# VHH binders against WD repeat domain-containing protein 83 (wdr83), part 7

Target 1, 315 residues: WD repeat domain-containing protein 83 (wdr83), of Danio rerio (Zebrafish) (Brachydanio rerio) (q6dh44)
Amino acid sequence: MAFPQPRPQAPQLPQHLWRTVDCQQGAVRAVRFNADGNYLLTCGSDKSLKLWSVSRGTLLKTYSGHGYEVLDADGSYDNSQLCSCSSDKTVILWDVASGQVTRKLRGHAGKVNCVQFNEEATVMLSGSIDGTVRCWDTRSRRMEPIQILDESQDGISSLKVSEHELLTGSVDGRVRRYDLRMGQLQVDYIGSPITCVCFSRDGQCTLSSSLDSTVRLLDKSTGEMLGEYSGHVNKGYKLDCCLTDKDTHVLSCSEDGHVYYWDLVEGSLTLKLPVGKAVVQSLSFHPTEPRLLTSMEGRVQVWGAEPEDAAENES

## First folded at step 1 (VHH)

Design t17 (framework vhh_7yz9_2)
Fold by ESMFold2-Fast, scan of step 1:
Structure t17 (fold): chain B 315 residues (1-315), chain A 125 residues (1-125)
Amino acid sequence: as target 1 above (315 residues)
Amino acid sequence: QWQLVESGGGLVQAGGSLRLSCTASGSIFSSYDMGWYRQTAGNEREWVAFITSGGSTTYADSVKGRFTISRDNAKNTVYLQMNSLKPEDTAVYYCATSEGIYDEPYLSGYEFDSWGQGTPVTVSS
């Protein structure tokens, strides 16, 4: 029922451009921090997945093996493995150091929109336009999924995993939360195609964005709507949303070339960050620091806290 | 790569109804999301309605409650039922295909050569 409590420190909002990376991958469909935030992953329409250093802004490795656009990716907690998914209907598990495909997993009937490791990187979960989530064992050489979840009435657009919970967003306008241990399912009806879902950092709330140009915060246990965030444009694109590292603000991409920041509790617009003149499609917020990645066309921009001289005046 | 052929346009009185059809020739219609778009002279092409491969629908605010999009996968056809037509609905209507409901029609058209020739609709006052 309660909002996540704001942390007792002035939030630093990433709004100053630190770096622009030209990814050389065609359109960048998704940008993701790795688990510790030291690296970033870019998913290209050129069929490649690329790994970059955040601190240096340099390309570290290119992963080639998909037959069509790469739509999502995730890194294991220990940086030994990557997983990715594609319009080619496959999920690939990669060895980070060698750049080699460890396994190429088939079974989805349509493009795979989202993929994530669980915390221990023992399972990959993939969500497809075919309406299923497939759970894959990372440690075995088995090619069949451990489990298929098919309760969705239309395509899976987004998923996130916490310890024992899977959160999915569907084109059918529903956010589903699965307790993977107990086999329990909770469904929240939003009514418009879902573009992105995530958990709050404290695990008490869920956030969803949908094609009605609205981001919603729901209490996980009850499904009560705690917050609603609007003013941005999300009518046609699969845009990302997220929370800041301290759960102080909600962020959304926008088709109008901006990233919108709202105060989580008040719902008021705090910042409308100009990125450029095209759709801002993907974003990723650093796990522990006020740092944001945005993707627009073929470029990724790294945003950080305000310059030191401005911060000194506000101290 | 496939052909999209729109039909059903014409002249209609304000308050009238019209049904547009778009037939796709090609191998994988049922796997694609389909949309209707319209363009007036001197203006950018604007999205009107989407239908996913699974049948979920979305509509532009300007047509919500008046237009209905549907599909028949056996006939490789998408329909737009237009009711309570207004003079401002006058446009050339285009069918487009997308591998995702979330893709901008501009990008989809350039990536897949997926635009039909259009069917003109004129609504008289």
Scores: ipSAE 0.000, ipTM 0.377, lowest interface PAE 10.9, mean pLDDT 85

Design t18 (framework vhh_brivekimig_d4)
Fold by ESMFold2-Fast, scan of step 1:
Structure t18 (fold): chain B 315 residues (1-315), chain A 124 residues (1-124)
Amino acid sequence: as target 1 above (315 residues)
Amino acid sequence: EVQLVESGGGVVQPGGSLRLSCAASGFTFSDYWMSWVRQAPGKGPEWVSSISSSGSYTLYADSVKGRFTISRDNSKNTLYLQMNSLRPEDTALYYCAKVGDESYFEYTGAFDYSSQGTLVTVSS
């Protein structure tokens, strides 16, 4: 909540299924909105990365070049580039318009679980089961990474970049926050393998999900636990978690076929959204609107807040 | 080609112990979580236990927790399951599984055709 401003409206939670996209990529390992939320990316077990229109639900382009499953992807702020990572141990930088591989980066010793651009898209950061994070220059034709971070004692499962900070989640049960300008590292011990990490939208908190079926909110400056969210099932899958566009609620995927919504401050379950009968593995929340993407098996669901007017107008 | 070869099964009385082994080849063993999955006669597959890539973390199904111990030797590409205090309901064909890229413990069906499993029978 910013002041002085008009009184905030009650938050709308995306709970109405607006669209289902059959991605035809085998299993969809990750689903991501692009920077402006107009497009979505799907990472397939068929080795492809696909770009889709959110408004039309149509396939715009297929990116082929990985040798095994695509595990994560990210889009640059200006929509000119994509990056992806794979169980083939590579990170690929793509030109969006042409669909061509700009660079294929090798160096990780094992599968690469996560990848993201920094804000300026001058660096790609990749996290691997090999326990390292590698930082790659997007502008240079260098073969070697700019930096390797090897503080993790087991595989990197998730990473997020915000401004000058890198947040990593590891199978070793630790969430690490690197200040890339100051060269400082803060470590929070959770005690169970981390499945996903993210920053709050205001940048003051970190969120992590782990295999003890618990999502935790921590204050960045102190490491104090501000919130704890449970009731879902996360015992064996690399499930995503996130915050709503206005940091009002925490969301988690679940192995029981639901997405769970908790009030951020109260920690109470607000909504248990049924998606289907399989594991809901990946989710992405729209940057500015109450709109959610979920992936289950080979399909992506687009959830909106209020599609009732559209149904009335179509009748 | 991924190959998983299980061994160590047999017939034991209730309360007995068995140690299962799985020899892995065709992939970088140290990069993957490994699991044991069992299938009892006339039932679907049931996940039993998983171990992280380094061996630092282990997970167990509630039905086997405190009785079974999973371990691995990355230098030998071998996965183990030590089974103690065996019960008749532990009777099953036991499969070694390479965990898929989307999960830490779930069995990937991609290996069903390449593995014969090892039979464990607990009977009086």
Scores: ipSAE 0.128, ipTM 0.558, lowest interface PAE 5.4, mean pLDDT 87

Design t19 (framework vhh_ozoralizumab_d1)
Fold by ESMFold2-Fast, scan of step 1:
Structure t19 (fold): chain B 315 residues (1-315), chain A 124 residues (1-124)
Amino acid sequence: as target 1 above (315 residues)
Amino acid sequence: EVQLVESGGGLVQPGGSLRLSCAASGFTFDDYAMYWVRQAPGKGLEWVSEISGSGGYTKYPDSVKGRFTISRDNAKNTLYLQMNSLRPEDTAVYYCARDQLEGFSYGPEYFQHRGQGTLVTVSS
């Protein structure tokens, strides 16, 4: 005898504002959770990178060394190192505890739009308006990149690393997936400048956003379009997109002051989250929990699926 | 606050040359990629050239490649466009434009900061 069971509950979506952080960095160009989701990174137009506690909303450390706006950042899996990239054309490797620059890496011919560690934090990958991706060894004091990828016909806007694979988005309207072990390249033609790329959590799909105000889900192996998400505004800004912690929904920033949530399979709009009256520039979804970071102008908002416990908001 | 002032336009014969200048102020010039964009009579805006903040990277559409050269003098906050082998179809108002920090600025509708323009007329 099988007993009736309640239908699986709808996925919890972060729609309740837990806190607003005034970052005091000018505009916040990118906001990122760290690897475990306990900390967040904010990249400022004031040239600073800041590290914050998610649970307390408090500033822990400021990282100063870039010559212009910080455009992206990432944290190592063990929280010992940060990497960042800037309009100053450099990539910086930082020691978290001391706040000191470990290395300042030069070589890009233009602003560096994106940066990420690989899983082991043995390599940093950076993507630039110069059309190249540069791979840097984190362990050696080598100043030269160990590899340069130059197959892109226009500026690199976004990159993501998963295992042995690198995913890049370009102004040339193409999403490129590199197998770093085999040296093989697969190219998906979208036809509008790419603003953001990411992998699905299960690693089977790629997601891309582009300046035609469209987010697309593709099967990684075949390039078949599995989903298309629209209704938001993305015509001029380099806006982020992502998937929820359980791959149930697609999220996109929007120039109209909202974050849009679509059901992954149905493609239907589930939630249009009001953030404010300016461009929502960046977002980051928590690695394991339904929590979202959004940036708009100089402020970061932390969103949860339910109201935060009162004791957590006292610090 | 951001100001871009173009100069150097004028009437020139087909096959002639002209050099445009753009004086920039109100921002850190060498931290931004800069663009030349043009608008021919009765047409939309057309991207003409791009240069990185350092000057190390330049791009051109096929319509002007080999004829136009973009350059910059970061010490003087000045952008240049050297136009050679000019054709009647190059007749347009030429605008200096600054990169859009949050986005990709290849479409002229994305340029938040452009100057008032300088007219280039190529006719016999």
Scores: ipSAE 0.011, ipTM 0.266, lowest interface PAE 8.8, mean pLDDT 86

Design t2 (framework vhh_ozoralizumab_d1)
Fold by ESMFold2-Fast, scan of step 1:
Structure t2 (fold): chain B 315 residues (1-315), chain A 124 residues (1-124)
Amino acid sequence: as target 1 above (315 residues)
Amino acid sequence: EVQLVESGGGLVQPGGSLRLSCAASGFTFSSYWMYWVRQAPGKGLEWVSEISSSGSDTKYPDSVKGRFTISRDNAKNTLYLQMNSLRPEDTAVYYCARGEYDILTGYEDAFDIRGQGTLVTVSS
């Protein structure tokens, strides 16, 4: 009996370059998909935030108002608002359609490394080298934060919000998870400066990357380490990590010009994707499809699981 | 309290050499990337060199590459800059800087400068 190769049930991985976008913003510090994945945001060292079409690779709007480099950005669920943060120590809330600054929020004592809306876009959360997370009401005209979280012993490098939980990564080598409803704090000690944190898509795990060139997966309920991923280079840069749209693989940027893909459960290297000859700084994974954004120097690459415009060819 | 104290500057003729030192205190020196940056009269801050926490990785701009060497002694909490083949355009106040969180933002050259710097004047 012939034994054909088993039908591949393996998830498709974004490894086909669809386009390269020259952002003309100096260095691109962060690249982010919007909530539906149809648009991308680029944060420039030229002080601008730009909004682009993913499908066309075309610039749609430029947002100017920051005094120094833009370090992170996020889009609201309904595409009506953007938020961004900068080394100018401010957080800006923008109207997408008009390109106008709705509000410029001051209070952080140092550079603001990360920013995100909650699901309802009623609150912006910002994390700074000043060691604080500040929570800002998006609807209020007040300039004061509604809450300040200061339990971190060193600068905040990364944050993510999911439902009622806030996850932060700090230079102090700790990942902190706040239950914003119950006021509870859980702390996981990693021991090296954290560069990025995120939740798994199912919300059951946390992922962190750190300057010891290691990415770690922890079970949220137990704090148990479920996985450890290494082989890439992360010694000096704030590099992003993420999970795929189906939580099958862990991805990390690398200082060696590649994006590394590991099988989540096995911890084995699946793919070492060559992006170029410089540091790959930032990445963003599409919310529902196997599509990836990478940034390297002043350019963004859009990656898909199939060649762009792939058509089924029947003989 | 984080302190960085630069020393070793002075007047030198073109083609001469100087060695700058930076004494660090108030933090775990061996855990941080360190930088030398300079500011020429009437100009902005210019990056001169960087060194990894272990000392294994160094980087220089083309303007000083092959002439300047950065090094560190983690046992003495001291950063050094050996400057050879000095030119009039190297005239500046030189600062040592800690890679305080700015290294975590990638290609950003922002620096935590705590000292008064040391003046290097290259003139005949």
Scores: ipSAE 0.000, ipTM 0.163, lowest interface PAE 16.0, mean pLDDT 87

Design t20 (framework vhh_7yz9_2)
Fold by ESMFold2-Fast, scan of step 1:
Structure t20 (fold): chain B 315 residues (1-315), chain A 123 residues (1-123)
Amino acid sequence: as target 1 above (315 residues)
Amino acid sequence: QWQLVESGGGLVQAGGSLRLSCTASGFTFSNYAMGWYRQTAGNEREWVAFIYSGGDTTYADSVKGRFTISRDNAKNTVYLQMNSLKPEDTAVYYCAAGRYDLEYSDEAEYDYWGQGTPVTVSS
């Protein structure tokens, strides 16, 4: 006679499709949760940025002003402002409520791949194929950047800001971490063009994806490789990667139509989530809950850890 | 400053062959995917072939089995070997460099473009 051992609760992973949003923007190049996770942003090849309700799947506003594809976007912590960047070489600051362009910032010599606010939304940071990161003051009418970072040897593909730190990924195969207050730079050599970078939720690790179809987890302070995740396809697209809300799993988009989930510590594949028959290009993980956004062609899928409760549709 | 310099275009008879070359400078060539596009007067630019940084290739259906894309990273050069040429292949051929989403024909999606090299195939 053996007593049954308590089984550990399975991790809450977003694997249940809640809704599919047809964005009507051509290809959706990037999908992002806003700061509180109640809204989502879609960056279109039709040159538009759109804001949607996550809970209803409804279009709230369209932001028109870019001359070419919108490649990335971010929302301010208070939901008053959006920033976006484009193949048109500009960064735009938008007023959310009015839909108006507040500022259209020029200076990059090539397409702008990535953009983000700092936590206080006092600065926008943009990364371009021109190899520079530009830091822009959101509060002034100044058209010039307050700082240019040009240590990258090739184009900037991805950036993330956490507190006083900036993390960048470059085509030169390097991940760079800038301490913006101390002026310190740490460089980690990966050796293949970087497609996405992010910080772990605890801020102790960095995650990067690259065109060698590999996602890597590094210790932020030492650059020691702590994990390596593979099996997906990433050879030609700027695919996103991320960590779950509790840093239990690593996720990556894939050119084979799936999102891959690996156990962070073991490196083993936990889930190969089928999205469709085209490239899954972009993803965004909810800031506090096990919810995921994926983009494939012109559509965004919203995924939850449990099936969507049909009781909300009862009268 | 970055440059993409194309060569090898010209006049050829139907059934003949041409090899186009594109030499890159001002960026780390080995880390970029390279593509060939073509454009006829009055029509949009169309994709022909891509070669990714890792060496994988893709081709438009109209050129599969006739064209071969290759690269020489030591020479910063991408090639398009065009065999069994048809009058319908007559176009200006453009070299392009990008790291992402190379299946798209919009020039704003590529980081760098050449000036183009004309190819004329006589019947």
Scores: ipSAE 0.000, ipTM 0.389, lowest interface PAE 11.5, mean pLDDT 88

Design t21 (framework vhh_7z1x_3)
Fold by ESMFold2-Fast, scan of step 1:
Structure t21 (fold): chain B 315 residues (1-315), chain A 125 residues (1-125)
Amino acid sequence: as target 1 above (315 residues)
Amino acid sequence: QVQLVETGGGLVQPGGSLRLSCTASGFTFSTYAMNWVRQAPGKGLEWLSGINSGGGYTSYADSVKGRFTISRDNAKNTLYLQMNSLQPDDTAVYFCAKEYPGDDIWSGYSEFDYWGQGTQVTVSS
């Protein structure tokens, strides 16, 4: 007689709808968790950036100053600052508490698709259809960027910063990784326009999605393809992809109204989450917990277990 | 204010070639994906080809793939369609169309923000 073996605990995947937020911003082009996952940012086609409580689902503040659609946003690690970028060709630095524009940065020749702070929020990095990444000092009164990266042969669609590394995705079908300290560049050729890039949580891999309806996982140092994920629809839209909080699964938005979850190692489809009848354009995975944000048209949905704060409100 | 002006249409014999041009004004041309669409007599609109804002990505309808080539010159605010091996069923009014603002990579036909006046292409016999 053998002891009964305990059944392995399956990873908890966010698949239960907890909340739907009607953002009242027109189309929501991007949805992002803040650094600690307690707040969410929504980028509107109405030219506004909005900050919301995840636990309460309530609007906390509206940030108005862009001349056209807001395409991306990021929050500083200490929740004191936001940055956003727009099809108006500008990057804006905001004071969170006051809602006021601290700085409006001009220089890009076309719409700015992506923006992010570095870990210390001392630099903002922006990527544009003009094919450049611009690095802006958050602390100085400089009107010009401290650095311009122009090795891309076409528009920048996505960027991510991790430690001293910058990862960019381009319409030219290349994923570029810059070592910002050493000035070194590594290029991985995918061959289809890139829609989104990100780092794995362990920092060892890069993930990219492209218009050939394929998500790819590459070893960061070698460029070796470790995984390939398909079955979703990504032919015409700039869709987001990401990894779960523990790097167990790959997720992608889809033009068919679903979010697709694949097992990272096997590449097999684990879950096809129905969101609705329109394009799911943007998603964001919580930094430490199995919680997902999705945006579709003018609405954001929160997926996963209900926060403890919400249980207090219901009592 | 916003204008798209198509030129280059005309009468051509089967197997012939035409080059269409579309000149844009009143908006920042380099920030928009652009498309060519056509409407044949008695039919609805047919999307033919799209090109992203930077020109690095192009897409084509199966009916024109291998025969038509889309290109752009952002310095001149001009979109082009090179049409080769023209057939009688290519007879239509050809329009250039601007993508929905805010999308860099081409986002689909229902999101066109503006259409030009069109240029007639007639393939005889």
Scores: ipSAE 0.000, ipTM 0.247, lowest interface PAE 14.1, mean pLDDT 86

Design t22 (framework vhh_7xy4_2)
Fold by ESMFold2-Fast, scan of step 1:
Structure t22 (fold): chain B 315 residues (1-315), chain A 125 residues (1-125)
Amino acid sequence: as target 1 above (315 residues)
Amino acid sequence: QLQLVESGGGLVQPGGSLRLSCAASGFTFSSYWMAWVRQPHGKGLEYIATISGSGDSTYYSDSVKGRFTISRDNAKNTLYLQMNSLKPEDTAMYYCARHEDTAMVLDEGYYFDYKGQGTQVTVSS
C-alpha cells in the first residue's frame, strides 16, 4: 500500500446556515445577489424592494414606488442603479444612492415576472404574462421600449441576459435564445411550463426548470440534452433554479421545503438541504463564491460552505 | 374589494352540458391565473382546471380532460367552464379561484389566495 495521496477536494457546497434575515416585506417573492455578491435584493409582497448587506445582514435602503407585489429585481454592474418589476405591470429604474425612482416604465399588459440589466446596464429587459419581452434604454428618459419581442405563445416566466444573448422561458413550454446583435432566434421545446432559465457560467449550456418537476441542461450550440435532474417538487409555483459558482452542481428550489443539489455530469442527488416547512420559492447563487440565498415566506437565509469558513467570517 | 361570483349551476341529466361563469371584480383580472375547483358534499376540494392570465395556456385534471373547457374573457372580467358529457360523479359545488401571484398550475397543494361563494352542479336522472 503506497502512501495515500490526498483525494481531490469535493467542491464546497453552501449547506451551513450563516444568517437568517427577517425582511419585514410580507412574502419575499425573489431574492438576488448584486453583481459582486456583497449585497442582496429582496422583492416583497408589501410592494417594496429592499437592499441588504450580505456580510452584516443589515437593511441598507428601502425602495418604494410599486403599486403591487415586487416580483423580480436586478442591480447594475457598478452598483449605481437597480431595476425592478411588479404585478402592477410596471418596470422601475432606481438610483441606488438616493433611493429615488429614475423612471417608472409602463407598457406591459399584465404582471411583469422578470427583469434584468444587460452587462453594461445600458438596457433593461422585462418579461411579462402578456407574452412579450420589452427592452428599455436606461440612458433615455423616453417611456417607450426600444424593442418588443413577441414570438412567445404565452406568458414570459423568466429571462436571463449574457453578453449579446437573451434567454427566455415561457408558459408555452419553450426556451428561446435570441442573438440580440444578429436578430437570430433558437427555440427549444420542453413541453411543460418553464419556471426559470439561466446560462451556465462558461456560457456553453442553458438550464431550465419546468412544472413537470424536472430541471434540464442543454448544450447551447446543438440543443442536445446533457443532463436531467429530478426528485424535487415543482408543480404549482414559479421556482428558481441555478448552477454553482464553478458549474459543478445544479440547484433547484422545491415546494417540499428543500433546496436540491445534483451533480451536473452524473445527474445524481448530492444534497437535499432542508430550509423549512414551506415552499422554497427563490434562490440566488453568489457570482464567485460558494454562497447561496434562499427565500421562504418572509425570510431570507444566507448559506455558506464549510463550518470553519462560516465561523471565521462571523464577527 | 375583491369579489368572485359564480353562476350557471343547476340540475342536469347524465350526458348533459352546463356552462359556468365567474364574474371577477376588485383586481386586475388579466394579471392572474384562474382556476375552477369543486367540492362534492362531505369531501375535500378537487382541482378541475387552470387558465393563464392571457388565456393561451390551459390545464385539466385527468377526471375532466376532454369533457370540460376552461376559458376567459378579459374584456368582461369573466371566467368560464364549459362542461360536456356530465357524469353523476361531477356533482359538486363549483368554485372560481384566483391563483397566488407565483402559482402557475394547480396540483395537490391548491395554490390560490381567494375562492368565490360557489355554484351547485347536480348531475342525476
Scores: ipSAE 0.011, ipTM 0.479, lowest interface PAE 9.3, mean pLDDT 88

Design t23 (framework vhh_7yz9_2)
Fold by ESMFold2-Fast, scan of step 1:
Parts: structure tokens; sequence; C-alpha cells
Structure t23 (fold): chain B 315 residues (1-315), chain A 123 residues (1-123)
């Protein structure tokens, strides 16, 4: 017999639909929180990138310059710049305040699936179906990349940057982790096309989703598989996965219209959140609070508690 | 300058067959993967079938064994042969394309869309 202790409070999971935003961009291919979580970015099949207020749900600015669908975007830590990538094979660096294109970077041979700033916003990293990652200096006006990474055997589907490390997911079924300081590469073989990669918030683990309808958690240092999450449908679409703000749960989009939440350690399904009857393609979890963005068709859903300032601003 | 034009849709009885065509212009068709999607009222476009530039094919589970995707590079055309049609196959059908350089294409990320061709399957 053990002495009874008070049960800890269950982690707060965003499952209350606070807002639905009709983005008027055709399909929303990617939805992303900005660095502080006060704004969200939507990447449209109509060729536009849009910036929205999370608290108000209002459109703040439209960024026009891509020739075809916008597939991914990221905001700099200081909110001064955005980067985006497109099926038009370009990466664009934008000035947030003016809405103007700072640079339109060409060089990729095919559509660009993913883009991100490093922490300091001195480099943009882009991944393409051409199988390359290109690293671009944000301060230079030159069109040539400072580095090309071409170790992938097929298209790059996803990338994430943390500190000095780059994580990539490829159609070749491999997750690659580059140490950008040491020039070292670690490769984890999954065996099915990778749809999304991310780091755990504590930086100790990597998460990947793949077309075998499986999300996997690996120890970064050893490559040991720590968790496996299934039950959702991911057979063809490039679906997003992520972790909660405190690394308590794994989330995945699904082709069946739900977002799946699993307990990270137990691997058990905690919540099957209904979004709708179409593919849930993209999601983004708030950097510090239990808030979730999902995209389905031309709409973005905001899940979680209403921010305190939203009640003041609605009137 | 990319243009995709779908044709071949219409009204058909359950158990019947239709062949959809999509003719491409404004790009080097032989280099590009091609796919078919369908959309019912109130729903997002769902993937149906895909063919790579090299000719490998993939199908949605709902159509596997009934639908066949093929291409004729001399005519810049992709086809969808639909057999054993069911009422739930009723939709507007779209073709889509993407660039070369990958042996596999993710669904819902295609570069360019056609105008669509409606298919109605009666019970």
Amino acid sequence: as target 1 above (315 residues)
Amino acid sequence: QWQLVESGGGLVQAGGSLRLSCTASGFTFDDYAMGWYRQTAGNEREWVAFITSGGSTTYADSVKGRFTISRDNAKNTVYLQMNSLKPEDTAVYYCATEGPYSDYEFLGTYDYWGQGTPVTVSS
C-alpha cells in the first residue's frame, strides 16, 4: 500500500474551438504561429501569404509576389521579416511593416516545400522536391546560396532548425540531422516518405511523421525509438505533426478530418479532435501556451482558451 | 502560361464506365507528374490517382482496382479510366501537375489545377 497523494492536474489540451477564420486564399497549404504566438501566417493556393492577429482573428496584411501556391512560411524572432516558399520554385524574404519583397531567391529546380529562419534570422533554409536544402544569407543581396546540402536521395518534404542543428525529412524515408558547426550528418531510416519533422521543445528528441500512418519519437543522441503513435490516416498527403508546448503530447493531422493527440510517454490516444470532413493538412502549436492552429480547405481553426485581450477587443 | 483542360465527364449509370482526359499546354508535359482529384459540394478536393513522369502509379483506397491512371506523352494528355462506377464517385474531377525531380509527389501540394469536369453516377 502506498500513501495517497493528490492527483496532479491533467495537462491542458486545446480542444475548444475559439475561432474559425475564412482566409479567402483558396486552400491553406500551411498555417504557422509567429515566434511569439501573437500572430499567425497562412499560405494560400491563391499565391498569397497572409498575416493575422491571433487575439482578434483579423487580417493585418497580405503579401503578394509568388507566382504559384505558397507552401510554407516563417517569421523572424523580432517580427521584422517573413520568409516564404512556393511551387513557383522561389523563396521570398519580406519586410513585415512595408509588405514589400526584400528579395526573391531563385535556384531550386522544383517546388519548395519548406522554409525556416535560423534563431538569429541571419540565414533562411529551404527544402525542395529537387532533393536539396539551400542556405541563404538574409543580409546579402546576392542570389546564390551560401551552402547547398544534397545528401538526400529524393525530395525534401520538411525541415526544422534548432540552435546549430538542421533536421530534414525526405521522400527517401530518411530523417537527417545536420550539425551545422561540425559538418556532421546523422541519418535515421524510417522506410516510408517523411511528411513532417520537428524537435522536442527540450531539444532531446526528434519527431517524424510518414506515409505509413505512423508518427515516431526518437532519442536524438542515440537514435533509439522512444515512442510510436498510430490510428490516424496518413497515406498520401504531406501532413504536419508537432508536440505540445510542454512536450506532454504528440499531435498529428489526419486525412480523416481529425487531429490526433497521444500521450508522449504512454503512446495512448488521449484525444481525437474532430475538425471536419476534409483532410486536416497543417497545424501549428503555440510556443508557450496551450493553443493550436489547424487548417482544412480554405479555413483556419483556432483551438484553446480565448486570450484575455480578445474579450476587450471584440466590442 | 500553364493550362490543364479536363474533359470526358457526364452522367452514367451505376456499374458503368467513363474515361476522363486532361490535356496540358504551356510546359514540358513529359517531365511532370500528373494526378486526378475530385470534389463534392461542401468538401475539399480529395486525391484519386497519381502518375509520375516515369510512369509509376498510386491510387486512393476508395478507387483502387476500379480506376486506372495513364498518360500519353505524344498527346500531352493524362487519362483516368473509371470502371464499376458507384453513386459515391459523383464529383467534379480535376487534374493537377507538379514539377519533375521527385519519384514521389505528396497529394494536395500540386502546382497547377485544371478547371474540372463533372461526373454524376445515378443509382
Scores: ipSAE 0.123, ipTM 0.538, lowest interface PAE 3.6, mean pLDDT 86

